Miniprotein binders against q9sl92. Designs and how they scored, part 16

Target 1, 330 residues: q9sl92
Amino acid sequence: AMESDASCSLVLCGKSSVETEVAKGLKNKNSLKLPDNTKVSLILESEAKNLVKDDDNSFNLSLFMNSIITHRFGRFLIWSPRLSSTHDVVSHNFSELPVGSVCVTDIQFKGRGRTKNVWESPKGCLMYSFTLEMEDGRVVPLIQYVVSLAVTEAVKDVCDKKGLPYIDVKIKWPNDLYVNGLKVGGILCTSTYRSKKFNVSVGVGLNVDNGQPTTCLNAVLKGMAPESNLLKREEILGAFFHKFEKFFDLFMDQGFKSLEELYYRTWLHSEQRVIVEDKVEDQVVQNVVTIQGLTSSGYLLAVGDDNQMYELHPDGNSFDFFKGLVRRKI
Short names: E, the ipSAE of ESMFold2; O, the ipSAE of OpenDDE; V2, 0.75 times the mean of E and O plus 0.25 times the DockQ between their complexes.

## First folded at step 11 (miniprotein)

Design y2 (at its last look DockQ between E and O 0.67; V2 from the best seeds 0.64)
Fold by OpenDDE base, look of step 11:
Structure y2 (fold): chain B 330 residues (1-330), chain A 118 residues (1-118)
Amino acid sequence: as target 1 above (330 residues)
Amino acid sequence: SPDQIRELADQLRELVDEFQRAVENGDMDRARELFLEIFRLAWRILDLARELLREAWELGDPELEKAARELLRIAYELIDLAFDFLRAIRQGDLDRAQEILQDMRELADRLLELVQES
């Protein structure tokens, strides 16, 4: 069966005349490419009226774009009803897109996860990737924590504005999002060094409206308030960029230390006891340590029963970061 | 509690007065430090508002819900103003910084009004 090379449609949306002219330029040059050489069809938002069926389940471009009041992030949007990876769109076209451009899809079928895990995002998930630039390579690993925090606060912001009970999204270090002990999201950051800057691509997946395989935000919300209006992906994404722009500005100005308190209130690991391995004279010794926070490098900081501080490093072999930790004295 | 909101309002006024002094003295580094204090204060207000909302829903108290929602609005406005202030001082826009400080004082007054109505 010839898998019909279904051309990937990319709808280009700009918040202002500046981003709209960028969209026109990209369309005219046909400059956007996918890594797999999939045929890309570039469509302007103004032309997309026939592609955006009034299917209540498609990402509402107008709703999102009307919510955006940011200066740098989320002002240029690429939407597709189906993509292999939003992350591939932004990372492979990084130089062609305005910094802070976002790609969103309704269905992602080859989403990049950490550790080669393919994230399949069914309909109802918020799957997006966006771009940013950083100059200091030492703090690039910390951006994932800023993103995690911005997602958790965005969900709360939407709940508060809608008059709903807030959903307490928690952070599982390093990159997972949890509600009531169930995974509802995850974050992926990748970077390339070009032109004396780190070009960072940030991918986020959040299960908003798909009850499978674990849970979603709307399922949790229905359990708390059965008659409540549901959360929309567009609302969460808009709120995310508003929170993220602020947190990113603070992070760039004052470092991650300015966000640590808020991060530690949001994460799952306060005073968590974990078993870590130590290598002493080629023998593996198990030790118990208590998580205290993050190091300046973004590793877990823990205290031993000896009151010594340790930095915890992943062994690289465990999929569960908490099962494959090695302690190093700091 | 009303006493907690009053304490938060007093802390906000004190911080705004310190910000005013920092701006007048051209001490932008101190202004950046004070930003963190206001940022933390705004999140404390936000957390309190969220607690009161939960309590209001559990008790079915519409007046407590109304108060909690006003407290939420104040917290969000304070967060926005804090970041706008940080931007203004980075840009050297002292006039805008002064306007924002006045808006923050008005938020402190709204907090006190909320205590008096409770």
Scores: ipSAE 0.523, ipTM 0.808, lowest interface PAE 1.3, mean pLDDT 87
Fold by ESMFold2, look of step 11:
Structure y2 (fold): chain B 330 residues (1-330), chain A 118 residues (1-118)
Amino acid sequence: as target 1 above (330 residues)
Amino acid sequence: SPDQIRELADQLRELVDEFQRAVENGDMDRARELFLEIFRLAWRILDLARELLREAWELGDPELEKAARELLRIAYELIDLAFDFLRAIRQGDLDRAQEILQDMRELADRLLELVQES
């Protein structure tokens, strides 16, 4: 495609006439903004249909929308072939967009990690961000685990529906996704408090069909089932929203405990031994703990060599996430 | 293995019977607890089906593949029924809840048929 220097086109797509009227209103008011003062041009999907090339590399808006059976999430879509951040689109425009709106891009040249880390999104990566609302701030940090679970189950669900062996995507606590010991994705959650509600924005990057930086789902699938059709980003995203909406409803109704067994079957940390460093007076003391699960607040639950239970907390000062954990007796 | 499928089917029938009694007694706290047990059981069935499908692909065994695919369908159907049941009891739709429990019992019978046919 021809390059544009400081302009960004956002294509708006709705599942039903209700979302389509919202899209028309947003275009008419030109209400969406980006934080870097990039000029934003809003285009309705109906206006872009003759402009969108039939290119297998481009996100297929109609394929995704035809797959959507949800009642809340994924019914309003924002797409651009290139974006600096899908997360910024939904988070900075939270109040203007229907809750549950999703922004997708083919190429994201700047992502936002939990710390200084920037997720790089080459072509073929499924990069998206969406919104939700919650009232109870104590459980907001747990939403990232619900999202992680929904991503892993969406991948398995697509394989199951095709009659293929599943791809065993595992969760590396707190926000990474792995297959065969290699990172294939990550999750970012941010929130703000406004009008007695938490506005939550969730970003997800998943290596579906990209050759770098590590591996991708289609590379794994081809090794297991070389005769099969490859996975499409649209299928996985549709399955994600189906799984997430059901898991989110269950989470809101019965808490994360309702999903714990499935989560622990999917994560990497069952019985993992971790070395934590404590400072006692002027000495650094190393202690070994064994991971047992998550606490109700969403931190790691572990047992020490003294057979006592501890909560493990990040301190934020270490390149190795697990080396930066400190323990607190429970 | 066939023994695992039989055990899961027996557990499902037992849970459905207890679920029916909880609904008849109006014990909604017990019904929510039983929903979670059935939900967890459905995921155990799904996990078994997924592992059997992998085994069938590794061995090139089309009969095992056929059985694994049927087990997948049963597991997904059971998960969907569990969510539908939770919605029905939330809405107070006891007639729908009874229909769903009967459907779950039929799924348990289908699990046993898979073992007998294998």
Scores: ipSAE 0.740, ipTM 0.898, lowest interface PAE 1.1, mean pLDDT 84
ESMFold2 (binder alone), look of step 11: mean pLDDT 83; pTM 0.827

Design y3 (at its last look DockQ between E and O 0.68; V2 from the best seeds 0.00; counts 0 for: pae O 1.6 > 1.5)
Fold by ESMFold2, look of step 11:
Structure y3 (fold): chain B 330 residues (1-330), chain A 118 residues (1-118)
Amino acid sequence: as target 1 above (330 residues)
Amino acid sequence: SPDQIRELADQLRELVDEFQRAVENGDMDRARELLYEIFRLAWRILDLARELLREAWELGDPELEKAARELLRIAYELIDLAFDFLRAIRQGDLDRAQEILQDMRELADRLLELVQES
């Protein structure tokens, strides 16, 4: 029973010879591990290339790597056809992997979401996790918004390059992605502090071509432009890293305010009215506030009926994130 | 819409000229403020292009779509130039920075041409 650990194979792929030598070093040292002592087999891309073409709609490693023009992110890739969690791979091996490494899987069966719920994905979903470093803890919580923006812009960029009307992927704060009122994806950021740096791991799930009861990007595209070529996970991921690396550079140099106008065009909450509950002399009263944007700390900025500005904070107990908000006057 | 594009083109030319003078004078606080404003302007041009493209698609108007796609191309080129400029300044490559500012002026001229052709 206690020796019934899962095992997995991880295919390592580098953009250049530098990353390929890192992959060889990792394989020779057998240095990657998973949190539950799952046995891990490391395989170089050259050893697996005939196998990756046998499974229909498997992630195409060459197509992705040929698209990468970034300097830091997405240059070292870890792939498995089926994996418990891409997030666990990069987060538990953070120090062993180049910063900016990405783990991708075709099928994930033990993923994690924002509220520690299990995130599972069928084949056709783009499921990936990658790493970055930051030094300023005050801005670490904002990285999830940069990632969300980069995902939505990557989808739009691929559509624009195909000569199509864009798929209008919207952001439901703080970490959900929507199209036509249906959820198509989500983002998870975790961090640890070590050696005066924050080690940040970012997980993303995006419904590109899956057959779920919810919608996916290709279903929306078929409805808008039935004769078009379908979107591929590899081209969206390549576009994501291109956009994210640039947005991350801008974020680090100029702060999130440099991205805010683009972000507010993309989110669902402009002028949204929300009912919040306050305690007045041991009574619970309901107040209506109107969402204005984000505070510098990354919470919601709102205006009340009294024309004063408030920061909205979760109370920790609500299943509906917006129903559990409390306000703090600013 | 033509008046909006003209205003954005005029603002771009003004910002590029101010940016060049700030860099020549070594005023890095002013250069960072202007860089922020150039990105803000680029986001507004991109947003306008996307709204126009969506409208052209809904109306089935191929001439409007052609104009919208030209505006979209200009927006993406400006955004790329703004990021290339940020990178050039971070690397201390002032010759490249100067080339990028020249390319931004040419984009402002292309915006004005688009208004005259509408």
Scores: ipSAE 0.742, ipTM 0.895, lowest interface PAE 1.1, mean pLDDT 83
Fold by OpenDDE base, look of step 11:
Structure y3 (fold): chain B 330 residues (1-330), chain A 118 residues (1-118)
Amino acid sequence: as target 1 above (330 residues)
Amino acid sequence: SPDQIRELADQLRELVDEFQRAVENGDMDRARELLYEIFRLAWRILDLARELLREAWELGDPELEKAARELLRIAYELIDLAFDFLRAIRQGDLDRAQEILQDMRELADRLLELVQES
């Protein structure tokens, strides 16, 4: 079947006059491109009235943009009803977009996951990617933890503001999000070094309203409070940028140490015993270690039964990070 | 427990007083350190509020729910103020930093009042 040359529509939204002028400039220049050379149609929010069908399932641009009170993040929005990858949009156009720009889609059909896994997400998933800049390359790997934390707190914040029982989203290291032992989301960070800065593209997928194949936030919420109002993707995304901007500011000022306590309360790995491999003289020895936290470089910190501290490294061969860990003595 | 909230309230008041002294002395490095401690404390209050809210829902206790929601509000406001203060310091806006300190003091007093009513 010829995949029809359906032009990808990108709706450009600005929070203020500054971002709106950027949107107009991008449209006039037709400067946004996709890596697969898909024909892109740029549309301003003011012109998009006919594209946003009153279909209750489309991302509500006005609801999101009205919620945004951030200074840097989420003020410039690109929305599409269908995209190959939000991550490709922001990463490929990084230099054309304001820092902190976000791309959101209702349907992603070639979403980038870790390890070349294509994430197809149906309607009801919150899928977005945004941009940030960092100067210190040593802490760039830690940004995924800050993002994970901001997502978990955003979900709680929305629940709290709506008077709902909070959904306890937990972090599975390094970048997965879980509820009740089921995966509901994941985070991807990529970076490029340009102009003496790390250009970081952050992709997030969160299952808000699609009960398949595992669970979603709204399914969990219905189980706790059947008569409750459901969570909206726009509310979570707004809350995310509010939390993320704060956590990012704290992270840049005080380092990740400022967020560690909160991260360890939110992750699944407190006092977790894991089997790790040592390579000693070409022999593989299995040892048990207990996870204690993260190292300053963002690896798992663990203690052996010998009371020695170890940094745990992925072997690169396992899809399950906890099955393919090698310990290194610190 | 009410005792835990009281302990957190006393700690908050102490931190805010130290924070005020650091700002008044122009010791911005100490102010940043104290801001981090205030942030940690605010998050502990937030976690406790969430626990109490869960308990209130499980027990069907509307008074506990009301107290937990007020505690939650205080914690969120304190977190917001902590971040606003960090921004004010970075911008060199000492007047705004002083206003935020006053707001933090008022939150500490509200937290103490909540403990006395519980």
Scores: ipSAE 0.463, ipTM 0.785, lowest interface PAE 1.6, mean pLDDT 86
ESMFold2 (binder alone), look of step 11: mean pLDDT 83; pTM 0.825

Design y4 (at its last look DockQ between E and O 0.78; V2 from the best seeds 0.00; counts 0 for: pae E 1.7 > 1.5)
Fold by ESMFold2, look of step 11:
Structure y4 (fold): chain B 330 residues (1-330), chain A 104 residues (1-104)
Amino acid sequence: as target 1 above (330 residues)
Amino acid sequence: SPDQIRELADQLRELVDEFQRAVENGDMDRARELFLEIFRLAWRILDLARELGDPELLRIAYELIDLAFDFLRAIRQGDLDRAQEILQDMRELADRLLELVQES
């Protein structure tokens, strides 16, 4: 169907009466906004129970909220069956939403208006964005690694609790998640500085139950344990916030060094030898380096065969793990 | 192997005893360092449990990890009574690790 206007319905759901009263206040003030003049309709979860069909493809709000045991993160949920960007919802409304609020959608898409071709995420992906605050800008870039770690451990935690072989989700620097050499997810963090603190918005996509474009967690699980129960997006998201809140508290108290050993056990790059390519005036220059870890600022640290140190930055490089190449993006 | 479980249990007991002494002496810098050592040990136990597929070892590892985080929170809140309870619970987990070895 053709769009009649740019409109969006957002279902608001709180874990407890405190968050439910926040949802009521937001609805009464009609205070949430989206870019591009999209009209927003706010619906309380209590009002939407008969309007939202909870089929196998829809995010189960009650299953998720029953799983939440956190004190800060994941306690306020915004859901829509289709959104252009969960990140826009939380980032453009950061000051109106409780810190730690999460926006989830069943389908994220790009393209609106006159072109009727709309790219959308496959059904079964876990697509979400949430918020946090930090005061020290020097460590803000490290949050993506804390998030990556929490995602990988959440998947393993759900598998452990269900008596399944764990799915060995690995981290590919800087922000990609892999299983068996195929990408299953990605993390994106953005921040702004307001009111003496950094407002951080985190977006995550994870292939839980989709058949393409690559693989998904449930496809891997079927190969290992064909008659087992499949993983649900709601269980993974609940486990994610449980792990993330604990890792975030540790990170804020003792720095990333407290998580480094766990991170490197989940990492694809320990002691990996790669070729770093630079293009200088149409000339390709190659250096062989061995990956050592992360710098204190979160960049990739490597050592050349000449014992020189190399620092690789996410915004200036591309990394082809399977060919062992790091290329400048241009 | 049983030798790996015994080694981990002995390490846990030693770390908990050092932790107890640090707290009793008011050496909170040392206590935070020992927290990291116990945290790292708990993840090594979890790795072993996943490798062995042992449900009880998994439970012990998850309990220990949760206790480590609860300890950090108790120290941040200044709740020393709770911190002492947590250390005793960790000692009991070390005893459960030794029981898994089945000393016949």
Scores: ipSAE 0.598, ipTM 0.842, lowest interface PAE 1.7, mean pLDDT 81
Fold by OpenDDE base, look of step 11:
Structure y4 (fold): chain B 330 residues (1-330), chain A 104 residues (1-104)
Amino acid sequence: as target 1 above (330 residues)
Amino acid sequence: SPDQIRELADQLRELVDEFQRAVENGDMDRARELFLEIFRLAWRILDLARELGDPELLRIAYELIDLAFDFLRAIRQGDLDRAQEILQDMRELADRLLELVQES
């Protein structure tokens, strides 16, 4: 079957007149491109109101935009009902978009994951990617931890505002999100060095209302409070940018150390004992270490039974992230 | 418990007084350090609010978080007048915490 070159529609939304004029400029120049040469159609939000059928399951642009009170993040939105990857939209158009621009889709069919994994996102997932700039390349790897923390706090913020029991979203290092031992989300960060800055593209996937393949936030919520109002993707995304802007400002001012305590309260790895495999000559030696935190470089810090501190590095070959760790003495 | 809320209110007042002194002395580095203490305090109030299921305490915690980050921004911008206003707003939050203890 010839997969018809279905034209990708991108709806451009601005929070204020400044972002709205950017949207008009992008449309007039037809400057946004996809890496696969998919035909892109640029539509302004004002024009889309006549085209978007009230599908109750589409991302509500007005609901999201009305919630945004941030100064830098989430003020320029690209929405599409279906995309190959939100990450491709923001990363390939980084220079054309305001810093802090976000791309959201209802359905992602070729989403980028870590280690070449394609993430297919069914309807009900919150799938988005956004842009930021950083100057210090040494701390660029730490941004994924700030993002993961902001997602976990955003979910709690929405629950709190709705008078719901909070959903305890936990961080599985380095970039996964878990509830009750089940994966519900993940973060991908990519960066390019341009114009004396690191151009960082951040992708997030969160299972909000999709019951497959594991669980979703609303399924957990229904289990805790059956009669409760469900979480909306727009609410979570709005809360995310509010939390992220604060955490990013703090991170840029005082470093990741200012967020470590909150991160360690949120992650799964406090005092976790893990087996690391060292290759000593031709023999694989298993050593047990206890996770203590993160190094300044963003690797797992662990202590051995010898009281030696070790930095744990992922070996790119293990599906079990903890079985593929190589220790380096610090 | 009412005693825990009172302790948090007293800690907030103490931190605000230390902030006031840091701003008056032009010690912006100390002001940034004190921000982290207020940040931690705000999350402790937030956790307690969640444990108690108290919506007013929850609101105060979120307001304190917002004020803390607004203060950090004011300090970074050198806007000492705005920083002083925010400290006064934080004192009012401490008073609201004490009011909750009296109503309990």
Scores: ipSAE 0.623, ipTM 0.856, lowest interface PAE 1.0, mean pLDDT 88
ESMFold2 (binder alone), look of step 11: mean pLDDT 79; pTM 0.737

Design y5 (at its last look DockQ between E and O 0.77; V2 from the best seeds 0.63)
Fold by OpenDDE base, look of step 11:
Structure y5 (fold): chain B 330 residues (1-330), chain A 104 residues (1-104)
Amino acid sequence: as target 1 above (330 residues)
Amino acid sequence: SPDQIRELADQLRELVDEFQRAVENGDMDRARELLYEIFRLAWRILDLARELGDPELLRIAYELIDLAFDFLRAIRQGDLDRAQEILQDMRELADRLLELVQES
């Protein structure tokens, strides 16, 4: 298989003069690098207009940038037609990029998943990663829930603005997105501690217009309203940053408690009975518990038939998320 | 149901009045708590608007959510004048919601 020396093109876009000057500075220094030493070519948006063929299926930079009204998030954009991982772009270049910078690609061929799973995204997926900073390490694990919630509300917001029936995107804890029982997306958060802050890289994948391997938002939409205008990746991403900035501000001011009600209305796990496997004296004991919510640490809170509260920890080895949960009495 | 929207509209008006009183008294901690309750209520109105397919109610709910976040931003920036403007806009929006629900 030709591991060809295909230079990765990164198009740099700024919402304002400030972000545009950052883009020029990065290009002039050639400072952006990939972890695999792939040759990177930096192109400014102003230069890319001559290079980007009007492929109707490419991410529309102008459409997205015109939708951005945020103060901190999504104002600096890196786009590529094809990337190994958007997450690698933002995480490896975290110190060179403005906080809240986003990387988007049309095709991701070595995307990172939570369990070292490679996420390959066909054309029609919304694949992006962005950066944020947090000071309190105790709440860093909760940011994935804020992101999940912002994605679900962004999809609804776009439907509402278009006069479409809303697509009820649900959260499968900890970081999956579902519609009608089918997986349509996922979230990955990674963090590093640097300069007295947690540098958080957030990756999101959402099936917008790809019919494989499961379903996509537009397929669901066509099933409800066949003559409807389809959702665009740019619209969803714009709405996402608008929702996320608000939710992040509220989360940082009031904590995750401010979002819990909305999260529990959006997740799949309200009063769900699950089997938890405990190892007692080398015997596997199955216990049934009922999911009640999240703990302050961001684990599943459940009640046993004994009325004892338990924190559920994922066992890192189980593909079935509910198989191999370890309960801890709290 | 129409009755649920009326109840939420009345609750919103009461919360906005309490919020105004907290701001006027300089009780910013209470004001933040009340603003969060307004936010929660606005999301409930938003969900009901979606269920009912009411575009005007949907618009009001979105505007209320935006005002709540704008108020938090104004306070964080120390822009008390802007915070007062937003509070007035929230009051007017709450009154408009009551009018809309009474006409229905």
Scores: ipSAE 0.491, ipTM 0.808, lowest interface PAE 1.4, mean pLDDT 86
Fold by ESMFold2, look of step 11:
Structure y5 (fold): chain B 330 residues (1-330), chain A 104 residues (1-104)
Amino acid sequence: as target 1 above (330 residues)
Amino acid sequence: SPDQIRELADQLRELVDEFQRAVENGDMDRARELLYEIFRLAWRILDLARELGDPELLRIAYELIDLAFDFLRAIRQGDLDRAQEILQDMRELADRLLELVQES
């Protein structure tokens, strides 16, 4: 039997007839490619009855598309039951896809076949990537914080509408998502500059209904309200695009300052005191700074015991950014 | 809590009145400053609504946020008549906030 590691099927789904015609064109031209020459089979939603089944807990394309009320983002969906990277799908094919297209998978893995270490995210994780364009490179780093806020607000919005208890998803700078001290997700933004625009690809992973890793949103919800209806990945993704499109429009018109009070109520770092280490000649000197927010460049803004303002940067030597912060006087 | 709601409602009324005057005078720089302040106020109302767990206040907060986004869209489209309608809806929300305090 032939291994499926070197191939994948991508199901294309549009919100309206406009997006459906785009999907048909992409299929007819066989236009989508993956890095590493993985063989790609393009399938229209109308052709994919056996790939979209409720009884195998697959992502429900119609539930998601019925929830979409956006004008730009989330209107063109690419889905596969298994992918190596949703991010590669949208970023490698940026020019072929409508801007705002989203790729979703049930299971994400990395590897080169079964003869090397391979891992899979369990089903129940919301794993997606989507695209946007920006012209001003100075504010491109801030988009990741807009995305983080839209994720946390989407979860709250779904809980509010379903009458569920408040799940307080917090942001750990720069782009980790936490509940009750445990990581439940993360955001990754990449960009390239092409044709006088920044092509931005955004990847998001959110532990909604998976039994692993340690926790997920539905595990938290079950602990708070055992008899409640559980969260669905499709509802959260729909709410995400609703929130993100509005926040993105506000961000582009009014800047991040228009969102920052909501953002600082959601992140973990308000008034957080951190110790940074400075080298003064041949001595390591520890200084205490208090986090105030984000700088215009998207790094941490802090005040020192000397009442001066600093910008904090990772030193590049630690996977925990808060263990390796370096300060610069502003 | 009732004092916080009254303060927010009073602030919203004042912002809406200033906003209407800025739009009537064609002062769009001032109008954008006031829209920024309305969003900041909306975030404060949302935070209070979540802290209190009050369903009525939460509905008002979400409606105010939606109106603020609709206003931004109306201004970008040059639809000043729609913008004025939205300002009146915001004033009604401020009155509803005050009614919540009085009905307690």
Scores: ipSAE 0.665, ipTM 0.876, lowest interface PAE 1.5, mean pLDDT 84
ESMFold2 (binder alone), look of step 11: mean pLDDT 81; pTM 0.771

